# Ledger of designs, part 4: VHH binders against TBC1 domain family member whacked (wkd)

Target 1, 363 residues: TBC1 domain family member whacked (wkd), of Drosophila melanogaster (Fruit fly) (q9vgl8)
Amino acid sequence: MATAPRSLDTISLCSTVSSCPDRNGFYGGFQRTDKPKEPLSKAQIIAREKKWLYMIDNWSIYMSKNYKKIRDRCRKGIPKSVRPKAWFYLSGAYLLKKKNPNVYNELLEKPGNPTTIEEIKKDKHRQFPFHEMFLDEQKVGQIELFNVLKAYSIYNPKVGFCQAQAPIAAFLLMHLPAEDAFWVFVSVCDVYLQDYFIPGLEVIQNDAGILEGLLKKTCPPVYRHLQKHKVEPLLYMTDWFLCAMTRTLPWETLLRVWDCFLAEGIRVIFKVALVIIGASLSRHKVRKTCTGLCETLAVLRSPEEHIVEEEFIINNMMRLNLRVEDFQIEHTRQKARRAKQKAQQEAESSGSGNGHRRNMPTL

## First folded at step 4 (VHH; framework vhh_7nfr_2)

Design s4 (from n7 with F105Y L106W)
Fold by ESMFold2-Fast, scan of step 4:
Structure s4 (fold): chain B 363 residues (1-363), chain A 122 residues (1-122)
Amino acid sequence: as target 1 above (363 residues)
Amino acid sequence: QVQLQESGGGLVQPGGSLRLSCAASGFTFSEYWMSWVRQAPGEGREWVSSISGSGGSTYYADSVKGRFTIARDNVKNTLYLLMDSLKSDDTAVYYCAKDTYSEYYWGDFDYWGQGTQVTVSS
């Protein structure tokens, strides 16, 4: 399973705990903010809220005839008051819940796999430790988190439980009642991040290669730096992708990215990753100080505050000259690389094997 | 129990053609609008085409109009999507979707198939 690019110890040591939560329910941590946000006028907020409520009331028509309007409004940021309902509709969870009445409650009544249940119990304590919902084990959020993860492990036994799923489920529970959060979570895991959480993590290895190919196209000097110092993408991108940025981005940025992610899918996570990598290592003076693997990873695991600011991420993501075709080309290249690697493995098993070590080969 | 099962997806070169099928059961197929909805890699769901219960009315997204044809066989309870002049941008998982309502109202989907992958690449 994935480990966070930022350690819990590092987060804990750098965090100050306040006596009062911020506007988003955080008592501390890197996702707490006391900085005032440039407010939209009351009239602008109301106008955007009305537009979203109207779209939701006419959702099937907007999906069928005007999805571009949904996409464009997601890119502008969904109003806080409407965001939970918007995410419920964007993910298709409203259809999943309608199709499966009482299924969530039925799953909770089942005992589940004992090994999987123990894994969930061990990991749940680590999610958003400074948020009012998860501050201690007796909070309702901790119980709801256990329930969502247990239900999903029974719903999709092919996956069971992957540690990276816990921050996603916890994040959704901050926005949605447990049953609604469950169906959004099902959509995220089974559609948006399809096959990511299957044991072995084969899909993320393929996507690491796609990210490298896209980086070579969008920022060749940074690509060359990473190749020179043998900085494998799995060392920095795994947590970003498996957790859909939930452990990586400041809170306001994370909300804006998820507004886009639920409308446009995994392509958004690739674009955000490319912006973080490119902006962090674009300056020659920064690359010159990154003399090896460890120095480069330190920069990528702790991007500068301005790089992860919401407007910077969204604006630079949209400025990337990447088409759907570019992702398809890289996917095809990775599929070909995997096929070639498999062919080489099969050829080696059929041919004379020369081991670097002797351990009593039998002729 | 409503069930929708897609088939006919695969790899095709740009400019090529594919025919998708969706086998439907568990409801009176001829009474409901049926639709194709796709989800391209890295994208949200995008509506493609819809057909009325009788087959008398068809609607298409601007991006596929003139290239794709939606059809149905109410005797076999099967929905079709005939795709011509395929482009790289058509690469997606294609879902068969049942509308909530019968008659002339459409666009409110209550059941979806599992999807079939279409890849347009040389």
Scores: ipSAE 0.000, ipTM 0.087, lowest interface PAE 27.7, mean pLDDT 81

Design s41 (from n7 with S54R S57Y)
Fold by ESMFold2-Fast, scan of step 4:
Structure s41 (fold): chain B 363 residues (1-363), chain A 122 residues (1-122)
Amino acid sequence: as target 1 above (363 residues)
Amino acid sequence: QVQLQESGGGLVQPGGSLRLSCAASGFTFSEYWMSWVRQAPGEGREWVSSISGRGGYTYYADSVKGRFTIARDNVKNTLYLLMDSLKSDDTAVYYCAKDTYSEYFLGDFDYWGQGTQVTVSS
């Protein structure tokens, strides 16, 4: 705050991911801890549960007049017992369900697009991080997963089905009954990850540029390394963003990240990505071993276990000195750059008569 | 209204000992990580030590490890720094600081005390 002495604070100068570890091998002195977080007492857990239940009972008031308290409580981690109900309210799914009585059941009764249904069936039986819970074709979970994905493909035919959606739907079904999970899933796909699943990867390409701009601000040595070796963000960040980290993070870390994600949106996924990239490549010794594209991608695709631990991710995500305005600046810059590229391509096509000059990746 | 007030500083000879205290009010003291941060004349701030809300976990800077002990009394809402084998290099203003987040030690402090001067001189 403004009343606190912060000038010349060496700790606050390290609010971004450090380019090198301290004398003990810790990034920025406070980025890594080998000790587990101190578990909450039963009294503290009960107190937090009561606060969440009261907040949910007065949800519209908190949403309109005290959203900061919702956000702050999400950042602390939602108690396990109230997490499903909290996610249902945070996502706005409670309103979607209320406005659309029996719509989920109506969607399930429809036949759907035959091609899309076959795609869902094939992907439903594919491995993903939570596959053990759905191995048996007769298990309720496998039926529920198919139903949620089928219902969504009919609900939003512009998207239909994307393979990245299956881990998200499965993750939600581990927390919520099928109909409630469906409405949270609708919100995640249509609001939080808006237009991500539309063919062409236009939104994710734009977000890749935003990520690069943010990385330039938060960890310049890592940014320079990636530019030097021409490491394209789409090669490592696509799965992180399209699946909202459900294929990337261990369970406890994923829960904490989603608590924040449902409160603060896609900015949380950007911050987690920045921590993974920065922590993986901040050490000069590591960058020195990454002599090219392949070595750098290997590091980013398989981050060290400690980097994806709950304490490490949340701690460093919170330490990032990024405001909403910083995201907006990068979004504006990237939108302008993309518009300029398209205008140039159109001008060249009109003048040169060469329709093959547009080189857009299909990755 | 969060308030942090340090005390216990003073002049001490090399090899001596001091106990610093920080009285905290205006928040649930037992839920938050608390830290000591020092600033030597003409230098930037240096983190010294941190303690978890219930006191189960403590961290120390290499320069003070084995010489300093951080402690807290959650009934009295008081943070302590027990300093042994003091060196001239320990001369600084010592600040009590509250972390912004209760679950983890972030090192991003939202409230600071006014500071207490420690001078180690022969």
Scores: ipSAE 0.000, ipTM 0.133, lowest interface PAE 18.0, mean pLDDT 79

Design s43 (from n7 with S52R S57Y)
Fold by ESMFold2-Fast, scan of step 4:
Structure s43 (fold): chain B 363 residues (1-363), chain A 122 residues (1-122)
Amino acid sequence: as target 1 above (363 residues)
Amino acid sequence: QVQLQESGGGLVQPGGSLRLSCAASGFTFSEYWMSWVRQAPGEGREWVSSIRGSGGYTYYADSVKGRFTIARDNVKNTLYLLMDSLKSDDTAVYYCAKDTYSEYFLGDFDYWGQGTQVTVSS
């Protein structure tokens, strides 16, 4: 019957809708912030804003000589007023836009691939359905979303369009003017989530193995539980990774995670996933109630509120003590595993007495 | 109203072959990822295989790779699972499941069939 889903579309439809939007533009849904917690004083906020503005004004120097300061400030959370400009610089979109004047407008004038354009238009999945920019088909956000996705499909025809890109583009449009959002989107798709959206989704299959290996290292009892109940990572991680958490996390947590993601890359998404999995299944009492695949997936798709709270995610992500080398070790291990599986499949195919081609008629 | 109905289950000997079918109605079948999920006696559900709406891409659990083939006929709105080299461990009720999402495999199943029993025994 019903496993509790974790998606913007499904969860938002079950939420109370307000007549007025929250400070972030949400009329309803799980990302609406009805009780905003502002942990910092006005003086602290202003101080952090000044530090970010100074850093942006001296961006090349910080990037070359003091990247640690950029990283540390991202981990503390970027002030709301500075976040759009900070993301524009962190992603390298500033340089992409500077090198490609008018390219966005030129891409919009092109017709594009007819099949890809139809796929973008025929999207039956609503992006942020309770957000003021996307509430209905007449809102400016819907036009801008179509334009960004169309432009990207022409810019990178190897990818074209993947539905997972739509939540990312919509999320960026909530923070940036369309052209700026486009160049951040290009960087996210081509650099941060490199090759993720190529037809066949091969990279996410490889990353499923990497996540599993990291789980074995960081959360052995949870790893054993998932193995016992044959819970494949693709069943819970695909949406988290392909959409860069945009369909998964509460709004304030999502912003904090993206602050880190733009500074440190895909390793942040792995770390967030490890925290969610570990915290959700760490307690023996919880694992006892998860008697199989469906019960375990229900827990992973609907983690307790405290687990996806911003400070919990950020603090536990930092506590994982995973280094770049840990990811490289798992990547190497997964390549070896796939090579062995391919060799076994080839050996089994070579043992068959059957041809893969039909016999041609002989006259 | 979405409906999924499996058929083709039965008793087979180890090493045998079996073909399962799932008749789908109430949605645009060709747009959605479809999956097979099984449940052995006394155990929880185990994902077996998934196929993209267009039929262009397939995923398999490690336990069935090289032995099972998932296929679909979008004209007949039918999903198939072709099972070769059956083992006693393949004994289970096999369920047809619809993914909530069309373009990529989400692994989130909103509709399930009633299941068809496969027994591998001599």
Scores: ipSAE 0.341, ipTM 0.751, lowest interface PAE 4.4, mean pLDDT 85

Design s44 (from n7 with G53Y)
Fold by ESMFold2-Fast, scan of step 4:
Structure s44 (fold): chain B 363 residues (1-363), chain A 122 residues (1-122)
Amino acid sequence: as target 1 above (363 residues)
Amino acid sequence: QVQLQESGGGLVQPGGSLRLSCAASGFTFSEYWMSWVRQAPGEGREWVSSISYSGGSTYYADSVKGRFTIARDNVKNTLYLLMDSLKSDDTAVYYCAKDTYSEYFLGDFDYWGQGTQVTVSS
C-alpha cells in the first residue's frame, strides 16, 4: 500500500492507523483532516447557510448583478451542508447538466480508447486510499471514479486521460453524486484548468513563467534564492497546479481554497502557491539552510504545518498586493514570448505548438 | 534495492551530439516519472528534463528546450537523454533520478544514479 503523498500528511505505514474514519471519512489523520479549530456557533452556521441557499435560489441575478457578494461569501468559507450544491452552481455544472441530458450515461456506454481505459484502471485505486469511499476496489467510490474519468476521456478525446485528473475527480466524488461530479469535473478541466491536460502539458510551462514573474514582484529575496540555486517552478508547482492543490493541502484548507477557486479561478491557485513559497522561504535563517536545489525543494514540498493552515492561507492570499491586471500583464508577456518562439521555429522549420490565448476568470 | 546506472557520457566538441542511458532496477520502472539532473563543475544541481511513466508528457528546462529529447523504454527499464547541438555550458555530470511518487511529477528526487560525465570542449 502506498504511503500518503509527502505534500499531504506524511504519516508512514509503520504508524497505527485508526479503524474508524474521521468526520470527513479519512482514516489515521491522513490529509490532516479534522484538525482542531474554533467552530462557528450554530446560529452563525445557520445564518451563512440561509444566505447561501437564498443566493442559489436567485443565482442568475447574483451572477449578473452581484458577483462580488458570491466572491466575498466564498472567501469566508461555504458551510459544509451547502458546499456541494454551491460548487455545482459556482462551476456552471448545473447548466452543463441541463443542456446535456443523459450524455453522461451515453458516454459510459461507449467503449472508449483501450489504452486510455487501461491507464485509468491502473490509477483509480491510488486516489485517497485511506478514505472510506476508496478503501477497496469494490467500493462504489472506485467504480464512480473510473466512470467519471472514462466518461471525460470520451467527452474530450484531445485530453483523454492525465494522471493529475484522478485526484480532482476523486475529490469531487467525495462531495457530489457521480453525474453531478462529472459535470463539475468537465468545467474544472475545460474552463478553470483550460488546456492544462492536453498531451505534452505545455500550458503549465507557461504558467510556471507567470508564477516566477509574480514571485519576483511579491517576494524578491525568495525569487533571488530560487534563481541562485536554479530551482525552476516546474520542479515544485506542477502538481500544485495540475491537481488544483488536491494532493497538496490539508483537507480543511483544501475546501476553503476550492470555495475561492470555483469563484475566482486559476488566480486563486497562483495566490496560494505564492503564499506557500513566500512563507516557506521568506526567513533568511531558512534560506541559509537551503544550500542547493534539493534542500530548497524539500522545504517547498513539506511546508510547516502553520503555513498550510486554512486561516493562514486564506488571509495571506487575500493580503497579496496583486490586482487582476497583474495576472493579465504576466499572461500577455508569456503569450507574446511563446508567440515569438513559435514564429522563429516556424521560420526555420514546419511548426507545431502552443501560444493560444488563455483567459483568467474575472467577474 | 532501487538502483540507477547512467552511461553514454564522454568528450565532444561544441555542436556535437551524445545519447545518455540510465538502466533502472529494483522498482516498477514503468510506474514512475524519471528525470535528468546535471551538476556543472563548481555549481549546484540543475534540473534538465522529466518524462511521465508512459512517456506521454515531457518537461524541459529552458536552457535545453529544442536541443535535448528525453525518452524511455519501459520494456528495457531504460531512460534516455538525446543531446543535440551541445554547448560548453552543457558540461556537467548528468544524473538519472527517480521521483518519490509514481502518479505525478513532484520533482522530488528519491533516488539518484552515480552520474555520467559530459564534457563539451574543443
Scores: ipSAE 0.299, ipTM 0.713, lowest interface PAE 4.6, mean pLDDT 82

Design s45 (from n7 with G53W)
Fold by ESMFold2-Fast, scan of step 4:
Structure s45 (fold): chain B 363 residues (1-363), chain A 122 residues (1-122)
Amino acid sequence: as target 1 above (363 residues)
Amino acid sequence: QVQLQESGGGLVQPGGSLRLSCAASGFTFSEYWMSWVRQAPGEGREWVSSISWSGGSTYYADSVKGRFTIARDNVKNTLYLLMDSLKSDDTAVYYCAKDTYSEYFLGDFDYWGQGTQVTVSS
């Protein structure tokens, strides 16, 4: 039976003005052209495993002089047998563990903050909306999950516990023994997602603005749709970023994204977000049905299955062709925008004579 | 049954102030992120502000930062929006909205109030 191939819009995002849409306003290919990925032969898998083990044995040299090779191998996907060890090295957890012998066990012996411990207990015993991956966790994993989250809350009391941390810790425990998972988790929270989990969640607000600027550059029609309907990034990207996609992506896609994330950092999460947004809203027919805020959020909250497929995400993430400099530019613009908003608010307060608010109603 | 009831809207001159309230019932108010969303005549809905279940985190749309303050009273099950330096562009029906259950803001508004009209006119 001849079934028509599934017609998928490919993301044709530009990283520069020279890659903008054609004169008719269309971006890239609007039909799926990818052939099904041929599975790697046993010989190819063994070859990749040997290359990874050699890199790990010579890790300091690769990190200092040939990081591009690490990055490129992560983008190809880390072999399943080597992935836990690779993640342990990529994250720098191997150094954290070496510098802090027995610290994990010492943290577990401490009582911790009683309020924080009760919050962790509630989250650990509650059925967590953490995709089907949570259901695959062993009973011993529940104890290990509590231990990792408790230890981290004592290790970094400025953060304590944030609910978004639980799916990350659980995901890591599916790959690593508890102490190793803890040190990868420390690196993820303190380095990769630096300051994300501090009470107030200020960093994610800034990163929402960066995402918006990148979207304006990479997919102007989708950016214009979101602006027209006043759909701010915080309304859809918060869960994606705080959980590092662990609640969003299917298993095989999540593994490939994390291979890249541990090599290239938060830029990978931005790129995946841009792919999801672009693919979900690139088609004019879809945007036409999204007549407002609620309809647009519904589409972004539930991306089509094909959009979150492994090869689709990775290939379209690479096609974005965003460089480190593109993120630096948006960070600088967002900082300038915040400074200008603050200056305008201060000028309005002092210039209008509204400076004496001593009698404003309290709560 | 989840119910959200807004009040405190009215007519105010530019530069004036208003305090909106939203009385919540039918759910454990202290466990949910709450938001204010507005809709001006002939326009779509626009998110204004959100507050965490504990009140420890607050988010604001760029258009209202420094002028509006979101607050909550978990004992009275009431959400507030304190609006200062009101502009004609703030004229809208203001809706109280409940997010789905999460420690962090999802923007998934599963329940809405009836709205309260705010008119900023000279």
Scores: ipSAE 0.383, ipTM 0.772, lowest interface PAE 4.0, mean pLDDT 82

Design s46 (from n7 with S54Y)
Fold by ESMFold2-Fast, scan of step 4:
Structure s46 (fold): chain B 363 residues (1-363), chain A 122 residues (1-122)
Amino acid sequence: as target 1 above (363 residues)
Amino acid sequence: QVQLQESGGGLVQPGGSLRLSCAASGFTFSEYWMSWVRQAPGEGREWVSSISGYGGSTYYADSVKGRFTIARDNVKNTLYLLMDSLKSDDTAVYYCAKDTYSEYFLGDFDYWGQGTQVTVSS
């Protein structure tokens, strides 16, 4: 029979570990396992699968003339059987692979940067330790994970390797053969999360400001609570954004969010974050117990189970009254604010800044 | 067994500079994100800056960006905060904090030092 999985450092996590994987391949209840939901009928599943296969067979036409239908079907959830192929098409990976035959294998033959390779080797064993693909170093998943991360570090040397990339690559490998997973991973890192993983992590600092502005609009009482206790978004959002929720959400919720993410981009991650923050801190009784920074972070780090359930997240994300223009407004505000801060800092360091200039509003 | 001990605080005039140090022991220092968090009199804690285990990535609060520099010496197991162009608003007890997570900045602090007082006053 199956060998018992390796123990975790925390007692509460270890206490939920079983000797058998669940239906999604995980050992234990605290690592991205969802509550059972009402099953769809076989007829409903088949109908949804048939619609997706037809759409994929006519993909270029849908992308050019009927993208709204792709988006709407992603929001309803992609059937499990067609999800890998759908993600391969949604990400544009099918074009990347077709344009670059044998490139993945060529990258694997290269030695790579020695320091980067050692960083990858240290990190790969930390991804989903209780999933059947990743239980030990000799499992195919561990080898494939190393290969995808190595290949990417050579493909994009400007990034190399960032530890946040490993859970994304591992997640994709649970759905796709290694070469296909690699091209989806390339698209995710280079397009969806463009410049996120460059050393210095400047993009996420800008996005922290965007998230704060959107929260002010969508949930003012929660925004005021975070401002009162000086809880900056970087203290709770970094894991959510850099890993595209792969370390945060239960399995079924994560799949539904990624169905939307691959269709609509980073705006989905912002919307999910807003739902988690708003739902976790919306009740006055909860905010009253959050007397400071540490108490507030504890709540955000461990949201109630119902908040991260798939229907709750998807329905509340869809109910947010946010349009593309709202994100553009916040992006413009953050650019203006950072330009003002940089100008003020430069003026002060050069000795040209006066006290009255410090309170001048941003244009 | 994890211990964090800050030093280097003191009284300084506006526009002055200070270098804070935090001596760490009881864990593999080079593997963890480390942070500085401050608390002004009568106010809650405010996050200041964080640095990755290898030192390649740094984060700063907007209030200190361009004035403060976070650094580390993994051989000496010491975290530093280099504070330039100090303002009266920088007056606070400065705490060294260890993140629970090693891979990237999570913002979940499991251990804190006792703090070192910084007073910026004429």
Scores: ipSAE 0.290, ipTM 0.714, lowest interface PAE 4.6, mean pLDDT 83

Design s49 (from n7 with S57R)
Fold by ESMFold2-Fast, scan of step 4:
Parts: C-alpha cells; sequence; structure tokens
Structure s49 (fold): chain B 363 residues (1-363), chain A 122 residues (1-122)
C-alpha cells in the first residue's frame, strides 16, 4: 500500500498559496489547516443533496413528526451546496424573514446608538482578516458585517453589541446573503445563545459551572487537575461558548459542529468543549507537564490537531454518555450554588453599609 | 516595549480595604482585556478578575464577587483593583496581566507585572 497521501480535493492545494484564496475564501487557511479527507463519491453527495432538498420542501412536517431524521442528517454533515439553505431553515430564520418583510432595510436606515456604532466600527476589521470577503474596508463583507451588527443592535437594544457577536455574524455572511445572514444571526443570538450577550455576561458564568459539573462526571482525573491548579472555566471556555466555536475550530470541523448546533442547540457546544478538555488533558504525562494555570491554559488553547478533526469531534461528542437530564441536574446544582453564594455575599455586606464602602479608596 | 507595574499592596486587618494600581505602557492600553491574577504563598496562580478594553465588561472569580471591583482609566493607562472586606485567604502577590487578544477575554496572558504583595493579618 502506498504511504503517500492521495490528492483528495483542490482546497488544500490552493491553501498553500498565500496570494490565492482556498475554496472557502481564506488566504493561508482557516485557523488550523484541516487534514485532507477522502471526499464522498459524486453519487453519494447528490443523494444527500436530494434528501436535504426534499426535507426542506416538507420542513414543517419533518420538524413536527420526524425531527430525529433532521438531527441524524445534521450529524452526518450537510452537503456544501445545500448548507446555507439548511441553516436558514434549521435556525427558523425563514419564518423570521417571512414575518418581517423589509425590516432589515428599515433597521439599516436608522442611525443607531452612537457609542454602539463606534464599537462595531472598531471590531469589523478583526473578523477573519485573511478571508477574501474581509481583506479591507472596501470589500463587500466588511460593509455587510457592519450592516448586520448595526441592524441587530437596533433590533435588540437590550443586548446592543457584544464583541463576541462579530465572528458569528462574519461566519454567517460567508454562507448567506446579508439579509438571510441577519435573520439567522437574530435566531442564534436571541434563541440559541439566549441572554449570553446581555451586559454582565451572567449566563456564561452559570454555564461555566455547568461545564465544570459535566466534566466531573465525564472525566474525573481532568476535573481534579483543574481544581488542583484553580483553573476557572471562564479562563478556557468563554471564547468557545460566546463565539459558538467560530474562533476555535478548523473550518470543516466548525461546519460540522454548526450543522449539529443549529439542530440540537447549546448542548452541542458543551459536548464539543468536554471532548476538547478531556482529550487534551486525559493523559497523565500531559497533566504532569501542566504544573499550574498558565501551562494548563496553553494546552487547552492549542489542542493537538487530531482532537479538533471533524470526525474525532463529532464521533466523540456522540459517544459522550450525557442525556438531557444530566444538563438539567447541573443547571439545578449551579442555580442552588449561585443562590447560596448570593446569600453569603448579602449576609457579609448587610452589616458593612455604605460607610465601609466609602472608606475604600475608589477611582 | 510592553511594561506593567503594580502598586498599592500592603498589610491590612481582616475586613479592611486596599486599592491596587497597575501602570501600563508600550501598547494601546484601551484595546486590550486586562486581568488581575494572584499567587498565595506555596500555591499556584489564581485568576481574580478581568476587564474589557472599554471597561464595559467585567468578570470575577466566585471567591471575590461582591467584594472586589476591577476598573480602568484609559486616559492614564492604569488598571485598578478595589478590594473590600478583605479576608486572610486574600493574602497573595497580585499580578497585573495583559491578555494576548484585544476583542475578547481569552485568558491567555502574554505580559505580567512584577507583582504587589497583599497581606491580610491581624
Amino acid sequence: as target 1 above (363 residues)
Amino acid sequence: QVQLQESGGGLVQPGGSLRLSCAASGFTFSEYWMSWVRQAPGEGREWVSSISGSGGRTYYADSVKGRFTIARDNVKNTLYLLMDSLKSDDTAVYYCAKDTYSEYFLGDFDYWGQGTQVTVSS
């Protein structure tokens, strides 16, 4: 058997030339270079495309009576040609757009909050700077990114703008026309990542505790290592959750995870996080080199390439013995823990009053 | 050249207050998340709090929530940690740390100050 790898597709060839974008539009590749994968046969791709188009044409029936078929097809990976339309339907954006004709254009005509607009302008250049859509301020992608984020900040002023939203909006714009991307983005922010982007970021703090509890169940040695070195979950999971993995995973893995995420929700992000944490720190030899906080975070931020490969992530996510009840148990535990912490803080502050606070050297 | 210099540490009684300062130079301070990280005697480093470049977003470790306040002055390029209701467990060297990333709190620190000692003892 030949040991030399077969040239499987044109994406890897193009990604080696910095003046030529790959088939995904990136100069020099996306985050990490994906391992070449043997493509499905043309017949298999066509068969999967036909199944997806039929399912979309009968969407309300599948959503109400055959959701498991949607879930299973998402887990196999959505064909590249139908993925944008599938994401538009999976997210419910097709209903949002239908119910709100011309609303996106109306939002763009409004001036918005000046402070929020300046914050958006500052961040637009930092999203995928090596992608052909975002290379400079004159590129369509930069304009569309500003428009989607501006429109959302006006649509949901309680949230306004959070910097973590920018990579999500940019990612969606790589797949969808601006107005369609906007409605998927609305669904992601308001439904999938509900309350994540509200100032104070309280939900992510609660979810950090849930992740820690799930890790204790799925990989106790890794959990003990993180506790020993006081590695708080916010230090490694914040970017993963707030950006829905858009800044973390290689392109093909990210697409597969989002196929699952739009079907199954935030539980997918938890499962992917658990796989990355568990696989990165499961070996005793690796934990021995992680003598503290900084060494542990370095490992979690730069997992081995095989850990973030699409089949590794998807297969190990599906192999996690976690039911809906496991998430509910951890949610209940974190709610109780936070209530206890709040009661303790209130008890400690009830005798101090404003006098003690005023004695502290403040700004 | 990036430089971070802490000050404001000292000896305080339990229940007392301190304000730590970190003077930053060599980078666009207002663009980067900044953090306080502490190291108790014989222990590893423990993250305390982080603040966004604009100051609009803050994170706190559970052990300090409601007692500590992180703040910044982007005109003076200075990071602050306001510590109320100090406990003996707060005794540590406190380090100012710069996040590698400007958009989000990544928790990856590329530059650290020299540290300032906080001792909470009767």
Scores: ipSAE 0.093, ipTM 0.619, lowest interface PAE 6.9, mean pLDDT 83

Design s5 (from n7 with L106Y)
Fold by ESMFold2-Fast, scan of step 4:
Structure s5 (fold): chain B 363 residues (1-363), chain A 122 residues (1-122)
Amino acid sequence: as target 1 above (363 residues)
Amino acid sequence: QVQLQESGGGLVQPGGSLRLSCAASGFTFSEYWMSWVRQAPGEGREWVSSISGSGGSTYYADSVKGRFTIARDNVKNTLYLLMDSLKSDDTAVYYCAKDTYSEYFYGDFDYWGQGTQVTVSS
């Protein structure tokens, strides 16, 4: 090959591959866990399981009157045994499935868009290459991944298929039966990551500006470093946001982040990004070695192990002095800035292209 | 054996236009995101614009949005940057760059061209 294809986990390809899977089904890669860690006693786990099952049995009441309890329990981490059911409820997928009991199977019977189907076939083999579900093209996981992505492309033809969707669908299939995974996936794409996957990828460009504004507030020295070296957020955040961290974080950290993400939405992805950026570039010694764009991006793409540890990420995310209002302020500011830039750009383009400017009373 | 070769730079008056080209070889051009990155005298590198393999998605830095258009010809394996309403601040060496991923804009550039000089001056 003139150019070797890069796997989704290029860093993970440098890891040794075992003949036996770990407790989570990984034969290798950076998400493989060689030694199980369990900081909670069996009694604590059982107590948390009972609380979650009770909460799920009374879900509508908790959602309407006591959402703070749901949020707080997600931040503590959902017990492994109840996580799939909790995610199914947190995402609202239980209501989507109930209202559409035969829709998934009906979508699978449809042929779909031929171009979109070919795109899905090319990309499905690149998801979690060291996980037991996806190691081999003949594995049931590969078939289920194709089915979920095909079904969604027919369900929402405005989006069709975006390659960033594949690791999200694969991740959900590791936790849920295919039909349940499909409805969680629908919610993630249509609600949590609303409009992210529409052709043109406009939403992520706006969110880059929001992230930069939040970084200015939370870590000014790092913000100044990125501005000095003209390091645009799109150059480091696109993978983190479009894939909802599924290709970025160690397995246990990823599960804890998704527990929070399904409860609190995209703000969690922003907060995790801010922690990674701030912690990676907080030390003057590190910034001094980052003399420009490429050196800075290298640091952001390979954060130190302690920065991506579950307790570090969750605790520092919670310690960020950011409220819902701070996100609303940045959203409003970026919307106003982009509207103003668009108006100025249209005026300049008309002058340049036509040899004259359009007359507008309020220009 | 990836090669990227820029052309089309030169001296232009403020408000003028230039078209930059980048001839690509040694990889399946239509499958990869391609970018333009510039470096002004005494400054670090600044990302300008990126385009998806199909050409269906484009990204622009705020400083060039509405003035520059990134385009590609997958039959000719050529990347373009169409620069309108040029300002003195656009003076830089412009580099063609290949993204490491084909699936979406990753922002990690594994190959660069030699650059082409653009000077905006009266």
Scores: ipSAE 0.298, ipTM 0.718, lowest interface PAE 5.1, mean pLDDT 85

